# VHH binders against 6-phosphogluconate dehydrogenase, NAD(+)-dependent, decarboxylating (gndA), part 1

All scores and structures are predictions.

Target 1, 299 residues: 6-phosphogluconate dehydrogenase, NAD(+)-dependent, decarboxylating (gndA), of Haloferax volcanii (d4gst8)
Amino acid sequence: MQLGVIGLGRMGRIVVDRVLDAGHEVVAFDLSAEAVAAAADAGAEPADSVADLVDRLGDDKRIWLMVPAGDAVDATLDDLDPHLDGDDVVVDGGNSHFEESVRRAEACSAAYLDCGTSGGPAGAELGFSLMVGGPQWAYDELTPVFDAVATGPDGHGHMGDSGSGHYVKMVHNGVEYALMQAYGEGFELLAEGRYDLDLESVAKTWNNGAVIRSWLLELCEEAFREEGSDLGDVDDHVAGGSTGTWTVQEALEQEVPVPLIYQSLAERFGSRADDRFSRRLANRLRYGFGRHEVARKDD
Below, numbering starts at 1 at the first letter of every chain, in headers, positions and changes, except where a header shows other numbers; antibody chains aren't numbered by Kabat.
F, E and O stand for the ipSAE by ESMFold2-Fast, ESMFold2 and OpenDDE, each averaged over both directions (binder to target, target to binder). V2 = 0.75 x the mean of E and O + 0.25 x the DockQ between their complexes.
[cut] marks letters that were taken out.
The coordinates of atoms that the task and the answers printed are left out; those that the model quotes come from them. Centres of patches stay.

## First folded at step 11 (VHH; from q01 with S110V)

Design r05
Fold by OpenDDE, fold request of step 13:
Structure r05 (fold): chain B 299 residues (1-299), chain A 127 residues (1-127)
Amino acid sequence: as target 1 above (299 residues)
Amino acid sequence: QVQLVETGGGLVQPGGSLRLSCTASGFTFSKYAMNWVRQAPGKGLEWLSLISWSGGSTYYADSVKGRFTISRDNAKNTLYLQMNSLQPDDTAVYFCARTTYKENPETGYVTYSFDYWGQGTQVTVSS
């Protein structure tokens, strides 16, 4: 097959490389000439514009988007749409909000597949887990591409109607946040508790047969190996949280309680503050009812 | 040293036209997507238009679509913005900005940003 890839950042380049390695052809475009040149060096056919990419693909257009989520996706689709018809297929492999994917699918002249992509940069070696929403026929049509980009034939699945791919990916990330928080709390207790422990050794032991073994736990082991059991100079500031926010918002709308996912998100938000007003107030309230000494910043 | 120099701004009446230029130096101009952005008094930075490295793909904000045209001459290291049908709300300082990529190391996904821009050129639309 021949696949057009638009967006050649880290994730887009991974898609290009895996599709090429599987024996398919790729036409590649990016706003950066260097990104296009690098893809060409890897074996892709370079395009100098979206229009050029479409021309090179011919009558049956299969296009994978890996551009930044949001306005860039819309802009790219606007550029593509005049060249597409109902027999063409566009895949959005970015971190788009599922409602936007539904909107885009309705507006797009081509069959639109929203593809949740899990695995991160590690997907370069292992492949991704792909959660795909949209028309069944379009999913089936691109099965060879999904086989190449995923960890294998079992590494991708059709989730359902438009938006379902990104929806399932969103929920996946919510679970990821909660799991990271759970591991974090456990290891914090081990670190701050009554025993002096080698946390790398603990993580290693758990990774080899414990119920809670996972890739995240393997990453914990790696972290302790590289940073030490006390995590060295690693800061407690945690960035991100957009997908987790989406998950909680959806949960509220559906009236589904997700307290653990929310709590994990709250911990990330709290990590960005030097102090917390809520805790300051709590400190002061203890004086109010018990005349407990109020700790002051100048102390 | 990377340098961008905007020119072509001035005072124009409503309905008038201006052509802005941006001259680039200190880097390979033809390798980068370029942008026009503006900042009006008391407002934040507004993205207006982007042109790909080759000039083959152009994109516009809704606020300027149909009125503004972005173009480039890679041989001259120059970016252009043709502004037609100017209105008072187009009054701002206009900047050309070079596109850069910011990668989220956790997810591997990239966002677009700007790493260099010029001093800007003032555009005033008034009767």
Scores: ipSAE 0.840, ipTM 0.946, lowest interface PAE 0.5, mean pLDDT 95
Fold by ESMFold2, fold request of step 13:
Structure r05 (fold): chain B 299 residues (1-299), chain A 127 residues (1-127)
Amino acid sequence: as target 1 above (299 residues)
Amino acid sequence: QVQLVETGGGLVQPGGSLRLSCTASGFTFSKYAMNWVRQAPGKGLEWLSLISWSGGSTYYADSVKGRFTISRDNAKNTLYLQMNSLQPDDTAVYFCARTTYKENPETGYVTYSFDYWGQGTQVTVSS
């Protein structure tokens, strides 16, 4: 089939490459002329603009968006909408908040699929896990594209109504935060504990039959192999957290308790600051109760 | 070395028009999407408009839709902003900026960012 792809950053280019490798045709556009040229070198038909991309597509347009979440999605949809009708399908494969995806689905002239895309850069080799929300008929018509982009036939699924794809992906990222924290705590105990352990070997052993096996644990094994059991010079400042924040906000709104996800997000926030006021106060209070000498910063 | 130079700013009365230019050098201008951004006195940066590398796609902030028009001439390495129906709230320093990506290397997702800026040109709208 013929697919338009708008947005050729790393993830969008993976979509193009996998769809081309599956024998489909791609019309590609990006704000970077070099990204368009690279996609063309790989076999895509280059477009000079969104309007040019639309003109190169036929009736019943199928368009995959892989532009940055937020205003860029809305701007691209505004540019597309005069050319769309209800037989067309637009897929947002980016990392939009699910409520924005619901709003966009209601406003879009085409059928709108929100596609949570998981796997990161490894998706080039392995394919992605795709969590798709929106009309069933649109999902069904895009199955050949989803087959190409996903890791395999079970690597994509229709989650439910509009917004459900990005919603499920959001929750996945919250779970990921908690799992990363749990693995981190476990290996820290092993590293600081009473035995002299080869943590690469521990991770490898666990990932060969233990109930906690996972791709995250494979990445733990790789990290210990590359950095050593002490993790070398890897910093303890953990960046990010936007999708984990969304998960916690939604959980509060729905009154569903997610204490492990919330605590893992708080640990990320805590990793970014030293000299915490709360600990300074707690230290002062200890000596206030016991009338002991107060520890001071320059002592 | 990449260089962006804005010109065309000045004093204009409310309801008036002004055309800004941005001359680019040190890179292949026709390969890059370009932006106009402004900073009003005492305020942060406000993105106004983006034009694709070919000039075929244009995007505008709601605050300027219908009043401002972005364009480019790739043969002259020049970006333009036509500003109509100017009001005192449009008083700001206006910057030309080149689009780049910032990629999260772990997730692969990108955000749009600006890697090079001009020095800006002052636009003042007063009676």
Scores: ipSAE 0.559, ipTM 0.836, lowest interface PAE 2.3, mean pLDDT 92
Fold by OpenDDE, look of step 11:
Structure r05 (fold): chain B 299 residues (1-299), chain A 127 residues (1-127)
Amino acid sequence: as target 1 above (299 residues)
Amino acid sequence: QVQLVETGGGLVQPGGSLRLSCTASGFTFSKYAMNWVRQAPGKGLEWLSLISWSGGSTYYADSVKGRFTISRDNAKNTLYLQMNSLQPDDTAVYFCARTTYKENPETGYVTYSFDYWGQGTQVTVSS
């Protein structure tokens, strides 16, 4: 089949390449000429605009969006919508908030599939895990594309109604945050504890049959192999956190406790602070009630 | 070195029109999506419009949609902003900015950003 791909950043390019490799045709557009040219070099048909892209796709339009979340998605949809009808399918493969996906699905003239995409850049070789929300018929229609983009037929699933794909992806990321924190805490204890341990060896041992084995743990092993057990000069500042924030917000709204996910998010935020007012106050309060010595910054 | 130079600003009455130009040098202009952004006194930066590398796709903020038109001449390395029906709240310094992509290393997803800016041109809408 033929797929239009809009957005040819790293993730978009992965989609292009995997779809092409599976024997499908791709029409590709990006705001960057270089990105379009690169896709063309890979075998995609280049488009010079959204209008050109839809023209090249013909009557049955199947379009995959991999543009930055937020306004860029809306802008692209606005550009597409005059050219779309109810028999067309648009996939948003970005990290959109699930509520926005619902909104967009309602507004879109085409069938709208919100597609949560997990796997990161490693998906270039392995494929992604795809969580897809929206109309069942549209999902079924694009099954060959999903087979190509995912790790295989088992690497994608229809989650349910509009928004469910991005919703499940959001929760997935929340779990990811918690897991990363759990691994981090464990290895920190091992590093700072009473035993002098080779953490690469520990990770390796765990990766080979332990209950907590996972890709994340494999990445831990890799980290220790490449950086050393002390992680060398790796900084402790951790960026990101948007999907974690969304997860916590949703949890609050649903009155579902997610303490580990929240804590992981809090730790991430805390990693960015050079000084904590709360701890400063705590120090001063200790003086207040117990006349404990107050440590000063100049000491 | 990359340079962007905005021109065409000035004083105009409400309801008036201006055409801004941005001349690019130091890079292959025709390969990049370009933007107009503005900063009003005491306010943050506001994105106004984007045009794709070919000029085939254009996008506008709601605040300027229907009034402003972005265009480009790749042969002249020039970006344009036609501003019609100007209002006092359009008073700002207007900048052209080149689009760049920032990749999230965790997810591989990209966000749009700007890596080069001009010095800006003042637009004042006043009676």
Scores: ipSAE 0.811, ipTM 0.932, lowest interface PAE 0.5, mean pLDDT 94
Fold by OpenDDE, fold request of step 13:
Structure r05 (fold): chain B 299 residues (1-299), chain A 127 residues (1-127)
Amino acid sequence: as target 1 above (299 residues)
Amino acid sequence: QVQLVETGGGLVQPGGSLRLSCTASGFTFSKYAMNWVRQAPGKGLEWLSLISWSGGSTYYADSVKGRFTISRDNAKNTLYLQMNSLQPDDTAVYFCARTTYKENPETGYVTYSFDYWGQGTQVTVSS
């Protein structure tokens, strides 16, 4: 089949390459001429605009969006909508908020699929895990594309109604945060504890058959291999957290307790502070009730 | 060296029109999506419009939609902004800015940003 791809950054290009490799045709557009040219070199048909892209696709349009989440998605959809009808399918493969995906699906003239995409840049070789929300028929229609872009037929699934794909992806990222925190806490204990341990060796041992083996743990092993057991000069500042925030917000709305996910997010936020007011106050309060010595910055 | 030079600003009455120009040099202009942005006194930078590398796709902020038109001439390395129905709240310094991508190396996803812009041109709308 033929797929239109809009957005040819790293992730978009991976989609292009995997779809081409699977024997499908691709029409590709990006705001960057170089990105379009590169896709063309790979075998995609280049488009010079969104309008050109839809023209090249013909009557049955199947379009994959991999543009930045937020306003760029809306802008692209606005550009596409005059050219689309109810038999067409648009996939948003970005990290959109699930509520926005619902909104967009309702507004879109075409069938709208929200596609949570997990795997990162490694997806170039392995494929992605794809969590897809929206109409069942549209999902079924694009099965060959999902087979190509995912790790295989088992690497993608229809989650349910509009927004469910990005919803499940959001929760996935929450779990990711918690898992990273759990690994971090464990290794911190091993690092700061009573034994002098080779943490690469520990990670390696766990990666080979332990209950907690995972890709994240493999990445831990790699980290210790490359940085050392003390993590060298790696800073404790941790950026990001947007999807984790969404997860916690949703959990609060649904009154579902997610203490580990929340804690992992809190740790990220805390990592960005030079010092914590809450801890400063706690330090001072100890003097209040127990006349414990107050640690001062000038000490 | 990448250079962007904005011109065409000035004083106009409410309801008036201006056409801004931006001349690019030091890079292949036709390869890049270009933007107009503005900054009013005491306010942050506001994105107004984007045009794709070929000029085939254009996008506008809600604040200027229907009033402003972005265009480009790749042969002249020039970006344009036609501003109609100008209002006092359009008073600002206007910049042309080249689009760049910021990639998150962990996720592979990108965000749009600007890597170069000019000195700007002052637009004042006053009765």
Scores: ipSAE 0.839, ipTM 0.945, lowest interface PAE 0.5, mean pLDDT 95

Design r05
Fold by ESMFold2, fold request of step 13:
Structure r05 (fold): chain B 299 residues (1-299), chain A 127 residues (1-127)
Amino acid sequence: as target 1 above (299 residues)
Amino acid sequence: QVQLVETGGGLVQPGGSLRLSCTASGFTFSKYAMNWVRQAPGKGLEWLSLISWSGGSTYYADSVKGRFTISRDNAKNTLYLQMNSLQPDDTAVYFCARTTYKENPETGYVTYSFDYWGQGTQVTVSS
């Protein structure tokens, strides 16, 4: 199968490499000439523009997008659309919001697959988990590509109608936030508890047969091995949260309670704050009602 | 030492045209996507246009689409912006900027960003 790949950042390059390793052909384009040259060194056919990439693909074009979510996806689709028809397939493998994927599917001249991609940079070695929304026939047509990019034949699935792929991925990210928070709290209790524990050993033991074993727990073991049980100089400021915000917003819209996911997002936001106004007021109010001594800054 | 030098700014009447140039040195110009960005008095930065490393793909903000044209001459290491139908609210300092990627190390996804900028050239549209 011949696949066009637009967007050759870390994730796009993984797609290229895995598809090539599976014996497929790739035509590759990126805004960086160096990224295109690197893909060509790996065996891809270089293109110098979107129009050039389209010209090198035959009839029934199959194109995988790995450009930044947002305006870059729309700009790329605008560049592609004059060259597309209903026999072509475009896959958005990026981290787009599902509502944007629905809009794009309606506007695109080609069949549009929204592909939630999970596994991060580790996908180079392990392959990804792929959650795909859009027309069944287009999903079926791209099965050889999904087999190559995914961790295995069970590592991809057709979720449902347009937008369902990025929707399921969004919910996955919400669950991930909650799991990370739960592991974090458990290990914090162990670290600050009454025993002097080797947390690498605890994580290793749990991940060999315990009910809570997971890839996240393997990463906990690795973190303790590399940083020590006290996590060395790892900071407690936790960045990110945009996709978890989408999960909570959707849950509120659908009136589905997700309190653990919401709380994990709030804890992440709280990690970025210092000198919280709400706590300063609460301290002052304790003086007003209870006549407690008020803690002052720099005491 | 990366250097971007904008020229071609000046005073022009409403409805007029102006062509900006940006000469690049200290890097391989033909390997990078390039941008035009402007800053109007008292306002933040506004992205205007991007051109791919080969010149084969161009992108525009809605505010300038149809009026401005980005181009490049890789043999001369020069980026251009042809500005037509200029209006008073196009008055700004215009910068050229080099595209870079910022990677999220947890997810591996990238965003576009700018790593080098020129000092800018003033464009004033006034009667």
Scores: ipSAE 0.604, ipTM 0.857, lowest interface PAE 2.0, mean pLDDT 92
Fold by ESMFold2, fold request of step 13:
Structure r05 (fold): chain B 299 residues (1-299), chain A 127 residues (1-127)
Amino acid sequence: as target 1 above (299 residues)
Amino acid sequence: QVQLVETGGGLVQPGGSLRLSCTASGFTFSKYAMNWVRQAPGKGLEWLSLISWSGGSTYYADSVKGRFTISRDNAKNTLYLQMNSLQPDDTAVYFCARTTYKENPETGYVTYSFDYWGQGTQVTVSS
């Protein structure tokens, strides 16, 4: 089939390349002329604007967005919308908040699919896990594209109504944060515990048959192989957390307890803080009721 | 080295018009999307408009839609901003900026960012 792709950063190019390799046609546009030229070298038809891309697509347009989440999605939809109608389909493969995807689905002239996309750059080789929300007919229509982009025949699925794709992906990221924290704590205990262990060897052993094996654990093994068991100069400041925050906010709104996800997000925030006021006060209170020696700054 | 030089700022009365130019050198201008951004007194940066590398797609912030028009002349390596119906709250330093990508470490997706900026040109709207 013929697919328009707007947004040719790292992830967008993976979509283009996989769709072309599956025998589909791609019309590609990006704000970078170099990105468009690179997609053209790979076999895509270059477009020099959104209007040009739309003009090169036939009736019943099928367009995949891989632009940055936020204002860029809205700007791209504003540019597209005069050219769209209810027979067209737009897929947002980015990392939008699910409420924004619901809003966009309601406003868009085309059928709108919110597609949570997991797998990162490894998707070039392995394909992605795709969690798709929106009208069933639009999902069905794009199954040839999803087959090409996904890791395998079960690597994509229709989650439910508009917003459900980005919603499920958001929850996936919340779970990921908790898993990362759990692995981190486990390996820290091994590293600082009573035995002198080769953590790459431990991770490798676990990745071969242990109940806790996972792709995330394979990445732990790789990290120890590349950095050593002491993790070299890897910093302990953990950035990010926006999608984990969304998961926690949604859990609070729905009154669904997610204590491990809460705690993992708090650990990230704590990694960014020095000289915590709460601990200084706790130390001072020990003086007040326990008559303990109070640790002072710079001791 | 990449350089962006804004000109065309000045004093204008409310309701007036002004045309800004940004001359680019040190890179292939026609391969990059370009932006106008402003900073009003005591305020942060406000993105105003973007134009695609070919000039075929233009985007505007709601605050300036219908009043400002971005354009480019790739043969002259020049970006323009036509500003009409200016009001006192349009008073700011106006910058042109070149679009680039910044990879988001959490998601693996890219974000749009600006890698080169001009020095800015002052626009003052006052009676």
Scores: ipSAE 0.564, ipTM 0.838, lowest interface PAE 2.2, mean pLDDT 91
Fold by ESMFold2, look of step 11:
Order: structure tokens, then C-alpha cells, then sequence
Structure r05 (fold): chain B 299 residues (1-299), chain A 127 residues (1-127)
């Protein structure tokens, strides 16, 4: 089939390359002329604007967005909307908050699919896991494209109504935070415990038959292979966290307890500060109740 | 070296019009999306408009839609902003800026950002 792709950053190029490899046709546009030229070198038909991209597509337009989340999605949809009707399909493969995806689905002249995309840059070789929300008929229509972009036919699924794709992906990221924290704590205990262990070997062994095996654990093994068991000079400041924050906010709104996800998010926030007011106060209070000497800066 | 030079600022009465120019040098202008951004006294930066590398797609902040028009002439390496129906709140230093990508290292997704700026031109809307 013929697919328009708008947004040719790392992830958008993976979509283009995989769709082309599966024998589909791609019309590609991006705000970077260099990105468009690179996609053209790979076999895509270049477009020099959103309007040009639409003009090069057939009557029933199928358009995949991989633009930055936020205003860029709305701006792109505004540019597209005069050219769209109810027979067209737009896929948002970016990192949008699910409530924005619901709003966009309601406003869009085309059928709108919110597609949570997991796998990162590794998706180039492995394909993605795709969590898709929106109209069933639009999802069904794009199955050949989802087959190409995902790891295979089982690597994508229709989650439910509009917003459900980005919602399920949001929750996935919350779970990912908790799993990362759990692995981190386990390996820290092994690293600082009583035995001198080869953590790459531990991770490898666990990932070959242990109950806790996972792709995240494969990444742990790779990290120890590349950085050593002490993780070299890898920093303990953990940035990001917006999608995990969304998960906790939604859990609070629905009154669903997620203490492990919440704690992992809090640990991430705590990693960004070393000289915490709360710890300084606690230390001072030890003097008041326990009569401990108070450590002072410059001691 | 990349240089962006804004011109065309000045003093104008409310309801008036002004056309800003940004002359680019030191890079292939026709390969980049370009922006106008402004900074009012004592305020942060406000993005106003973006135009694609070909000129075929344009985008506007709600605050200026219908009043401002971005355009470019790739043969002259020049970006323009036509500003109509100017009001005192439009008083600011106006900058042109070149679009670049910033990749999120965790996810692989990109965010648009600005890598080069002009020094700005003052627009003052006053009776």
C-alpha cells in the first residue's frame, strides 16, 4: 500500500525503512531537507511540504506521524486537515499523552489511530511493539503496515477506543520504571555484597531460563559487558519521567494503588538531588533527640 | 560561520504594519526550517512562526494567527515576517532562529529546537 510518513527523525526513519522493506510505497516529508533526502536515498518518494505529500498520495490517504509530541502534532494535523476526509487514516506513532490523542481523534476529519510504540531504536532490526487505539476498521485497514513496522503480526494489537493505544503505552512505561528499579536494586546488592561477582555472567545466567528473564535483563547484561560490573563512569542522575508521572497521576485519579511504580518514580526524582533539605533537617534533628554530633559542610 | 541578521524593526502605531527580514549566511539556507521568536521586556521567549525548508508549510502561534505571515526567498537566503494589525503587546525584540533536532536519548524520538539565532530587531508599537 502507499503510506505517507511525516516526521523523519530516528523513529520515523525506522517506520519508512521497514515499510519499504515489506514492499510498500512511502511518500516522506520532514522539516529537515537532509532527512527527506536520506529517506529518498532509501527508496521513499520525497515531498517538499505536507500539501505536496498529500497530493502524491492516493484517494484513501494513509498517513503516519512521527513528529515530536505536543504542539508539533497539532500543527501537522492543522496542515493536513483541509485535505482529509472520513475515508483517510492518520496514525500518531509518537509519545502523546492519551487525553491529547482523544481530543485529536474527535477533531480530526480522518480516522485517527493513536499508536503507542515500544522498542526504541532497536526497532530498526527487531520491529516495534505497537499498541493501537481508535476505530476498528482503520486498524484493520492498516494491518499490512503494522505487520511491517512491528516485530510481526503478534507485535501489534488493537487496544480499544481512541486514546487506548497511548494509554496502554503510558502504563507500559510505568511498569518499565518499576522493573528498572527492581533490577537496579538487585544488581546493586550483588555488586556491593559479600561476593566478588561477574555481573555480566549473573545477568546472562538469569536470562537463560530464570523466571525473571526479560529484554530489560538482556540490556543489563549488555551494560555490564560494555561498562564492566562497576558500570564505569555511568552517572546516577536519572532524567526524564514524564510518562511515568502520567501513569501515577492516572492511577491516583482511578484510585488504583501502584506503590511500586510510584516508588520507582520517586527514586528517579531523588537521583537528581544530592544535598536534600529533608536529609539536612533529619540530620539536625538527630542532634536534638539522639545527641549525635551534627555533620557540617566542610567537615 | 552561521549568521542570521534581522532588519526592518522600528516604531509603529497601533494597527500598523511592519515587515521584518532575516538574511542568512554561512549555511545552505534552503535546507532548513526557519522560525520567528520574540521576547517582550521582562518576559521569556515566545515562539511565533515556523516555515518549512521549501516554504510549502507554515505554522503559527495562536497569538499571531491571521495577523502575521511568514515567508522565505531561498534564492536570496532571506526569511520574512509580515506583521499586520500590530498592538502594544507586540512590542518586543524579534529574532529569527534556525530549526534543529534534539534526540531524546532514552526513546529515540526527536524534539525541535533552535541551534542558531540572530541578534534581534526591536519592534515598538506605541501611540
Amino acid sequence: as target 1 above (299 residues)
Amino acid sequence: QVQLVETGGGLVQPGGSLRLSCTASGFTFSKYAMNWVRQAPGKGLEWLSLISWSGGSTYYADSVKGRFTISRDNAKNTLYLQMNSLQPDDTAVYFCARTTYKENPETGYVTYSFDYWGQGTQVTVSS
Scores: ipSAE 0.613, ipTM 0.856, lowest interface PAE 1.9, mean pLDDT 92
Fold by OpenDDE, look of step 12:
Structure r05 (fold): chain B 299 residues (1-299), chain A 127 residues (1-127)
Amino acid sequence: as target 1 above (299 residues)
Amino acid sequence: QVQLVETGGGLVQPGGSLRLSCTASGFTFSKYAMNWVRQAPGKGLEWLSLISWSGGSTYYADSVKGRFTISRDNAKNTLYLQMNSLQPDDTAVYFCARTTYKENPETGYVTYSFDYWGQGTQVTVSS
């Protein structure tokens, strides 16, 4: 089949390449001529505008968006909408908030699929895990594309109504935060504990059959291999947290306790401070009730 | 050396029109999406409009839709902004900016940004 791809950054290019490799045709557009040219070199048909992209597609338009989340998605949809009808399908493969996906689906003239994409840059080789929300018929129509972009037929699924794809992706990221925190805490205990351990060896051993084996744990092994068991000069600042925040917000709204996800998010926020006011106060309070010496910054 | 030079600014009355130009040099102009942004006194930068590398796709902020028109001449390495129905709140320094992409290394997703812009041209709308 033929797929239009808008947005040819790293993730968009992965989509293009995988779809082409599977024997499908691609029409590709990006705001950058260089990105379009690179896609063309890979075998995609280049377009010079959104309108041109649509014109080059068949009667039933199938379009995959991989543009920056937020205003760029809306702008692209506004550009597409005059050219689309109810028999067409638009996939948003970006990291949008699920409520925005619902809004966009309602406003879009075409069938709108919100597609959560997990796997990162490694998806170039392995494919992605795709969580897809929206109309069942639209999902079914694009099954060959999803087969190509995902790790295989089992690497994608229809989650349900509009927004459910990005919703499940959001929760996925929440779990990711918690898992990373769990691994971090465990290895910290191993590092600071009573035994002198080779943490690369520990991670390797766990990766080969332990209950907690995972890709994240494989990445831990890699980290210790490259940085050492003490992680060398790796800083403790951890950026990001938007999807984790969304997950916690949703959990509060649904009155579902997610203490591990929240705690992992809290640790990320805490990592961005030079010191913690709460701990400073705790330090001072010890003087208040026990006349314990107060550690000072200038000491 | 990448250079962007804005021209065409000035003083106009409310309801008036002005056409800004931005001349690019030091890079292949036709390969890049270009933007107009502005900064009003005491305010932050505001994105106004974007045009794709070919000029085939254009986008506008809600604040300027229907009033401003972005265009480009790749043969002349020039970006344009036609501003109609100008109002006092359009008073600002207007900048031409080249689009760049910032990749999130964790997710692989990209965000839009600007890597180069000119010195700006002053637009003042006053009676």
Scores: ipSAE 0.832, ipTM 0.942, lowest interface PAE 0.5, mean pLDDT 95

